VHH binders against 1-(5-phosphoribosyl)-5-[(5-phosphoribosylamino)methylideneamino] imidazole-4-carboxamide isomerase 1 (hisA1). Designs and how they scored, part 9

Target 1, 247 residues: 1-(5-phosphoribosyl)-5-[(5-phosphoribosylamino)methylideneamino] imidazole-4-carboxamide isomerase 1 (hisA1), of Ruegeria sp. (q1ght0)
Amino acid sequence: MMIYPTMELLDGRCVTLDKGNLDAPMIWHVDPVETAKGFAEAGAEWMHLTDFNALQGDSSNQDLVEELIRTAGLPIQLGGGIRSREQAEFWIEKGVGRVVIGTMAAYDPAAVAELAKYYPDQVVLAVDVWQGQVMTEGWRKSGAWTPEAFVKAFGNAPFAGILVTDIDSDMSDLDAQLGLISGLAEQAHSPVIASGVVRSKDDISRLKYLPNISGALVGRALFNKTITLEEAMETAQPNPEPVAEFL

## First folded at step 19 (VHH)

Design y27 (from j4 with M60R)
Fold by ESMFold2, look of step 21:
Structure y27 (fold): chain B 247 residues (1-247), chain A 119 residues (1-119)
Amino acid sequence: as target 1 above (247 residues)
Amino acid sequence: EVQLVESGGGLVQPGGSLTLSCAASGFTVSSNYLAWYRQAPGKKRELVAGITQGGSTVYRDSVRGRFTISRDNAKNSVYLQMNSLRAEDTAVYYCVTYTQEGEKTFDYWGQGTLVTVSS
């Protein structure tokens, strides 16, 4: 299972938001570029980057995101404010490894399916779920989709991944979160990446044993030092099955 | 004790220039994120420019290309060079930094310096 160290930006700073609250971010006392280089140095194969300014239509982080793409030393999957083919193509041409698309996919699934076909391995579908509904517009509006119907609407579109976020933290029961993600993974035709469920090594261990979960985002737990990136990646490695010994 | 003191505001004509200064104490400017925010009457505070610990910069789109944030480690100061000023740039400008204790963020704001752009 792949670990995606995850960075979230607001006004040029690494942040964690509690329930999406932009007015009271937890601001981590770290440099974004050096932090991303640290992800590469630890051996991560990808990182995930969310631009919270861009989610609001605010391009203040653009130069920093471009710098991260050029200098981090590993491929980046980028989310936040990518709401048109032109915006997706802008970032692809800047060298981002993947674009993460949610709201546009909910409003125009056919356009996003076509984009995924045109840019193989470069488009990630975001499925942000709260109380059985796909959320849009930065988690502020309940959409018309159940998660299952939403994923089904894309058929065999060749997404690089399907990023599933369970927003509803009022249920702290990990079994309910994993049930949602596992259920979507059973029907998905693309690899599923879990978001919003890793607080410790135990959460990684549980995800590892679910079928068809290809990866997990780890953000806050890295910045608050609950787990190191090296520990997360080691925990995510497959356990060998018992096998008979032969000559 | 973290303190930030802004200076350099004033009255300028449209198209003019100003340099704002922020003298920092209680920390080194290269070890912290610093930013300039501004607040016009009746509006909320907004980011103008920021500089990260490593020297990367961010800019509000409406000031990109006109304003430059920089720092001088020897003077422990951060500057905002403001060129091609417009009436819409009229605001109180604040120098801001943040510190962290565990998972708590503590913000530090200067007293602000007024920039007025008018004929």
Scores: ipSAE 0.813, ipTM 0.928, lowest interface PAE 0.8, mean pLDDT 89
Fold by ESMFold2, fold request of step 23:
Structure y27 (fold): chain B 247 residues (1-247), chain A 119 residues (1-119)
Amino acid sequence: as target 1 above (247 residues)
Amino acid sequence: EVQLVESGGGLVQPGGSLTLSCAASGFTVSSNYLAWYRQAPGKKRELVAGITQGGSTVYRDSVRGRFTISRDNAKNSVYLQMNSLRAEDTAVYYCVTYTQEGEKTFDYWGQGTLVTVSS
């Protein structure tokens, strides 16, 4: 199972939001570029990057995100504010490894399915869930997709991954979060990546044994130092196979 | 005690230039994120420019290419060079930094310095 160390940016700072609340972010006392380089140095194969300014239509982080793509030393999966094919192509041309698309996918599933076909292994579908409904730019009460219907609407579109976030999660709801993610993973035709569920290495252990879960984002737990990136990656490793000696 | 003191505000004509300064004490400017925010009457405070611990910068689109944030570690100060000023740049400009204690964020704001762009 792949661990995606996760960085979230607001106004050029590494942040963590409680349940998406932008009004009172936890601001981590770290440099974003040095932190991303640290992910690469620890041996992570990917990082996830969320641009909360871009999610609000504010491109203030653009130069910093470009710098991260150029200098972090590992491929970046970028989400936030990618609302058109042109925006997705902009980031792909800047060298991002994958673009993560949610709102556009909810409004125009056919366009996003076509994008995934045109850019193989570079498009990740975001499925952000609150109270059984897929969330998009701001809350939409009527006409929202269920998570199952949303994933089904894409058929066999060749996403690099399907990123599932339960926005209304907390520790007391872990079983519900895992049920949602597992259920989507059973029906999905692309690898499923879990988000918003890892608070300790025990959560990684639980995800590791769910069928068809290809990866997990780990953000807050790295920044508050509940787990190290090395511990997260070690815990996520599959069972070792027997190894023959070779000379 | 963390303190930020802004200076350099004033009246300037459209198209003019102004340099804002932020003198920091109680921390080293290279160890913290610092930013300039501004607030016009009746409007929300908004990011103008920020500089990270490692020197990376962010800018609001409306000021990109006209304003430059920089720091001088020897003087423990941060600057905002404002060129090609426009009437819509009129606001109180605040220098801001943040500290962390455990999982708590503490923000520190200067008193503000008024910039008025008017002919």
Scores: ipSAE 0.840, ipTM 0.939, lowest interface PAE 0.6, mean pLDDT 89
Fold by ESMFold2, last read:
Structure y27 (fold): chain B 247 residues (1-247), chain A 119 residues (1-119)
Amino acid sequence: as target 1 above (247 residues)
Amino acid sequence: EVQLVESGGGLVQPGGSLTLSCAASGFTVSSNYLAWYRQAPGKKRELVAGITQGGSTVYRDSVRGRFTISRDNAKNSVYLQMNSLRAEDTAVYYCVTYTQEGEKTFDYWGQGTLVTVSS
């Protein structure tokens, strides 16, 4: 299972938001570029990057995101504010490895399915779920979709991944979060990536036993140092099953 | 004690230039993110420009190409060069930095310096 070290940007700073609250971010005392280079040095194969300014229509991070794409030393999947084919193509031309698309997909699924076909392995579908509904516009609006109907609407579109987040804060039970993700993974024709479920090494261990989960984002737990990236990746590796020998 | 002192504000004509300075004490400017925010009368504070610990920069779109944030480690100061000023740039400009203790963020703001762009 692949670990995606995850960076979230607001006003040029690495942040973590509680339930998407932009007014009270946790601002980590780290340099974004050096942090991303650290992900590459630790051996991560991908990183995930969310641009919270771009989610609000604010391009303030654009130069920093371009610098990260150029200098981090690993491929980036980029989310935030990608609302048109032209915007997706802009980032692809800048060398981003994948674009992550949620709101546009909820409002115009046919356009995003076509984009995924035109750019194979470069488009990730974001499925952000609150209380049984797909959320849009940076988790500020409930859409017209159930998560199951949303995933099915894309059929066999060749997404590089389907990124599933359960953002319901009154569900502290990991089993309920994993049930949602596993249920959607059964319907998907693309690899499913879990988001918002890794709080510790134990969560990674639980995820790797679920069928059809290809990866997990790890953000806050890296920045608050609950787990190192090396430990996360080691835990996510398949282990040879020990053979019991009895005398 | 972390302190930030802005200077360099004043009255300028449209199309003019102005340099704001932010003198920092209690920390080294290369160790922290620093930014300029502004607040026009009756408006919310908004990011103008930021500079990361490693020297990367971010800019509000309306000022990109006109304003430049920079850092002078020897003077422990951060600057905002403002060119091609417009009436819309009229605001109080604040220098800000942030610190972290555990999982809590603490912000530090200067008192602000007024920039007025008027003919």
Scores: ipSAE 0.854, ipTM 0.944, lowest interface PAE 0.6, mean pLDDT 89
Fold by OpenDDE, fold request of step 23:
Structure y27 (fold): chain B 247 residues (1-247), chain A 119 residues (1-119)
Amino acid sequence: as target 1 above (247 residues)
Amino acid sequence: EVQLVESGGGLVQPGGSLTLSCAASGFTVSSNYLAWYRQAPGKKRELVAGITQGGSTVYRDSVRGRFTISRDNAKNSVYLQMNSLRAEDTAVYYCVTYTQEGEKTFDYWGQGTLVTVSS
């Protein structure tokens, strides 16, 4: 399983939000660019970057995101506020590795499917789930989609991945979260990336055993030093298949 | 104790220029994120410009190309050069930094300096 070290930006700062609450972000005392470079140095293949300003229609972080794309030393999967083909193309032209699309996909699945076809391996479908429904507009609006119907609507669109976030993640019900993600993964024709479920090494270990999960985002746990990126990646490595001792 | 003291605000005509200064104490500007925010009467507080520890900058779209945030490490100060000022730039401008203790964040704000752009 691939680990996606995750950075979230608000007003040019690295932050972590509790359940998407922008009113009281946890701000980490780190430099965003240096942090991203650190991810690359640690051996990460990808990093996930969320722009919370862009999610709100604010392009304040644009220059910083461009700098990150140029200087981080690893490809960036960028989410936040990409709600049109033009916006997606803008970032693709700037050299971003992947763009994450959520809200647009809910309103115009055909357009997003076409985008994925035009830019193979560069479009990630975001599936944000709350109480059995796909959420849009930064988790503020309940859509008309069930997660299953939503994923099914895209058929065999060549997404680079499907990013599944369980918004209702109560610390007390990891099993329910894993069940949701695993269930969607079974229906998906693209690699599924789990979001919002990794708080510790144990969580990575649990995810590792899910057959259809290709990756996991790790954010807060890296910044609060619960786990190092190296440890996370090591933990995520598949256990050597028991060499069938051909007795 | 962390302190931020803004200065340089005043009345300026549209198209004019102004430089705001923020004198910092209790921390090193080169090691901390610093930003300028502004609040106009009846409007929400908004980011104007920020500078990261590594020197990366962020700007509000409406000020990009007109405003420049910089820092002087020797003076432990941050500046906002404001060119081509517009009426909509009228606001109280605040210098802001933050500190982290565990998983708690503390914001520190200056007293603010008033910028009025008017004919």
Scores: ipSAE 0.896, ipTM 0.958, lowest interface PAE 0.4, mean pLDDT 93
Fold by ESMFold2, look of step 22:
Structure y27 (fold): chain B 247 residues (1-247), chain A 119 residues (1-119)
Amino acid sequence: as target 1 above (247 residues)
Amino acid sequence: EVQLVESGGGLVQPGGSLTLSCAASGFTVSSNYLAWYRQAPGKKRELVAGITQGGSTVYRDSVRGRFTISRDNAKNSVYLQMNSLRAEDTAVYYCVTYTQEGEKTFDYWGQGTLVTVSS
């Protein structure tokens, strides 16, 4: 299972948001560029980057995101504010490895399916879930979709991944969160990546036992040092427990 | 311990220029994120420009190309060069940094310096 070290930006700073609260971010005292280079040095194959300014229509981080794309030393999966083909193509032309698209997909599924076909392995579908509904517009608006219907609407469109985020995951009921993600993974024709569920090494172990989960985002747990990136990747390995050996 | 002292605000004509300065003490500007925020009456504080520990910069769209954030490590200071000023730039400008302890963020603000652009 692949680990995506995850960076979230607000006003040029690495942050974690409690329940999406943009007004009171937890600000990590680290440099974004040096942190991303550290992900590459630890051996991560991808990183995930969310631009919270861009989700609000604010391009303040644009130069920093471009710098990260050029200098981090690993491919970046970028989300935040990508709501048109033109915006997706802008970032692809800047060299981002994948674009993560949610709101546009909810409003124009056919256009996003076409985009995924035209840019193979470069488009990730975002499925942000709150109380059984797909959320759009930076988690501010409930869509017309259940998560299952939303994924089904794309058929076999060749997404690089389907990123499932449980928006209220800082609340309760890990089993319900895992059930949602597992159920979508069984239906999907593209790899499913779990987001918003990893708080510790134990959560990675639980995800690894679920069928058809291709990866997990790990953000807060890396920044608060609950786990190291090396530990996360080791825990995620396909064969963590060898059988006993005999002479 | 941590202190930020702003200067350089004032009254300026549209199209004019100002340089805001922020002298820092109790920490090194090269080791911290520094930013300028501004607040107009009745509005929320908003980012104007920021500079990361590694020297990367971010800018509010409306000031990109007109304002430049910079730092002088020898003087332990951060600056905001403001060119082509407009009435919409009228606000109190604050120099800001942040520290953390565990998962708790502590912010430090200067006193604020008023910039008035006469329309």
Scores: ipSAE 0.743, ipTM 0.903, lowest interface PAE 1.1, mean pLDDT 88

Design y27 (from j4 with M60R)
Fold by ESMFold2, look of step 19:
Structure y27 (fold): chain B 247 residues (1-247), chain A 119 residues (1-119)
Amino acid sequence: as target 1 above (247 residues)
Amino acid sequence: EVQLVESGGGLVQPGGSLTLSCAASGFTVSSNYLAWYRQAPGKKRELVAGITQGGSTVYRDSVRGRFTISRDNAKNSVYLQMNSLRAEDTAVYYCVTYTQEGEKTFDYWGQGTLVTVSS
């Protein structure tokens, strides 16, 4: 299973938001560019980057995101504020590895399916779930979709991945979150990436037992030092030999 | 004790220039994120420019190309060079940094310095 070290930006700083609250971010005392280079040095194959300013229509991070794309040393999947084909193409031309699209997909699924066909391996579908409904516009608006109907609406569209975030449940209800993700993975025709469920190594271990989960985002746990990126990647590797049961 | 002291505000003509300074104490500017925010009367505070620990910069779209944030390690200070000033740039400008204690963030703001762009 692939680990996506995850960086979230607000006003040029690495942040973590509690349930999407932009007014009181946890601001990590680290440099974004140095941190991303550290992900590459640790051997990560991809990183995930969310631009919270862009989610609000604010392009203040644009130069920093372009710098990250050029210098981090690993491919980036970028989300936040990509609401049109033109915006997706802008970032692809800047060299981003993948664009992550949620709001546009909820409002015009046919256009996003066509975009995925035109840019193979470069379009990730975001499925952000709050109270059983797909959220749009940076978790600020409830969409008209259930998660199941949303994924089904895309049929065989060739997404590079489907990124599933359950933002409406407490981490103490992990079984419910894994049930949602597993159910969507059963219906999906593209690899599913779990988001918002990794707090520690145990969560990674639980995820790798689930069928059709191709990866997981790890953000807060890296910044608060609960787990190192190396440990996360080691834990995510398949067990090459079966466990001896002796029962 | 983290402290930030702004200076350099004043009255300037449209098209003119002004340099804001922020003297920092209790931390080093080369190892910390610093930013300038501004607040015009009746408006919410907004980011103007930021500089990361590694020296990368971010700018609000309306000031990109006209304003430059920089730092001087020897003076432990951060600056905002403001060129091609417009009436819309009239605001109180604040220097800001953040500290971290575990998973808690503490923000520090200077007193603010008023910039007025008017004939």
Scores: ipSAE 0.795, ipTM 0.923, lowest interface PAE 0.8, mean pLDDT 89

Design y28 (from j4 with S30R)
Fold by OpenDDE, look of step 22:
Structure y28 (fold): chain B 247 residues (1-247), chain A 119 residues (1-119)
Amino acid sequence: as target 1 above (247 residues)
Amino acid sequence: EVQLVESGGGLVQPGGSLTLSCAASGFTVRSNYLAWYRQAPGKKRELVAGITQGGSTVYMDSVRGRFTISRDNAKNSVYLQMNSLRAEDTAVYYCVTYTQEGEKTFDYWGQGTLVTVSS
């Protein structure tokens, strides 16, 4: 399983939000660019980046995101506020590895499917789930989609991945979250990435045994030093299959 | 104790220039994120410009290319150079920094300095 070290930006700062609350962010006392470089140095293959300003229609972080793309030393999976083909293409042209699309996909699935076909391996579908419904507009609006119907609507669109976030999860019920994500993964035709489920090494250990999960985001746990990126990546490695010694 | 003291505000004509200064104490500007925010009457507070520990900068769209945030480590100060000022830039400007204690964040604000752009 692949670990995606995750950085979230608000007003040029690394932050973590509690349940998407932008009014009271936890601000980490680290430099965003240096942190990203650290991910690359640790051996991460990808990093996930969320721009919370862009999510609100604010381009204040644009220059910083461009700098990250140029200097981080690893490809970036970028989410936040990408709600049109033009916006997606803008970032693709800037050299971003992948764009994450959520809200647009809910309102115009055909357009997003076409985008995925045009840019193979560069579009990630975001599926944010709350109380059995796909959420849009930064988790502010409940959509008409069930997660299953939503994923099915895209058929065999060549997404680089499907990013699944269970918003409703009592952070204490990891099993329920894993069940939801695993269930969707069984129906998906693209690699599924688990979001919001990793708090410790134990969580990674549980996830890696799910064959239908290709990756997991790790954010807060890295910043609060609950786990190092090296430890996370090591833990995520598959256990060697017992070699049957043929006597 | 962390303290931020802004200066440099005043009345300026449209198209004019102004430099705001923020003198910091109780911490080093090179080790902290610093930002300028502004609030106009009846409007929400908004980020104008920020500078990271590593020196990366962020700007709101309406000021990009006109405003420049910088810091002087020797003077332990942060600055906002404002060029081509517009009436809509009229606001109280605040210098802001943040500290972290465990999983808690504390913000520190200056008293603010008024910038009025008017003919």
Scores: ipSAE 0.875, ipTM 0.949, lowest interface PAE 0.5, mean pLDDT 93
Fold by ESMFold2, look of step 22:
Structure y28 (fold): chain B 247 residues (1-247), chain A 119 residues (1-119)
Amino acid sequence: as target 1 above (247 residues)
Amino acid sequence: EVQLVESGGGLVQPGGSLTLSCAASGFTVRSNYLAWYRQAPGKKRELVAGITQGGSTVYMDSVRGRFTISRDNAKNSVYLQMNSLRAEDTAVYYCVTYTQEGEKTFDYWGQGTLVTVSS
């Protein structure tokens, strides 16, 4: 299972949001560029980057995101405010490894399916779920889709991944989060990446054994130092096949 | 004790220039994110420009190309060079930093400096 160290930006700072609340972010005392280089140095194969200003239509982070793409030393999958084919192509031309698309996919699934076909391995579908509904516009607006219907609307579109976030649950609802993710992974035709689930090493272990979960985002737990990136990646590696013990 | 002291505001004609200064004490500007926010009458505070610990910069779209944030580590100060000023740049400008303890964020704001752009 692949670990995506995850960085979230607001006003040029690494942040963690409580249930998407932009008004009171936890602001980490770290440099974004040095942090991303650290992900590469630790051996991560990808990082995930969310631009919360861009989700609000605010381009304040654009220069920083371009710098991260050029200098982090690993491929980036970028989400936040990508609402048109032109915007997706802008970031692809800047050298981002993948674009993460949610809002555009919710209101024009055919256009996003076409985009995934024309840019193989470069488009990730975002499925952000609150109270059984797919959320759009940076978790500010409920869409018209259930998660299951949303994923089905794309048929066999060749997404690089389907990124599933259950934003209405806290850690006490972990089983509900895993049930949602596992259910979508069962019906999806693209690899599913879990978001918002990992708070400790144990969560990675639980995800590793679910069928059809190809990766997990790890954000807050890295920044609050609950788990190191190296530990997360080691825990996520496939277990050796056990040899039966004779009793 | 963390302190931020802004200076350099004033009255300026459209098209003019000002340099805002923010003198920091109780911490080093090299070690911290610093930003300028502004608040015009009747409006929310908004980010103008920020500089990261590593020196990367962010700018709101309406000021990109006109304003430059910079820092002087020797003077422990951060600056906002404002060129080609417009009436809509009229606001109180605040120097801001953040720090953390565990998972708690602590905000530090200066008192603000008024910039008035008027013909």
Scores: ipSAE 0.782, ipTM 0.916, lowest interface PAE 0.9, mean pLDDT 89

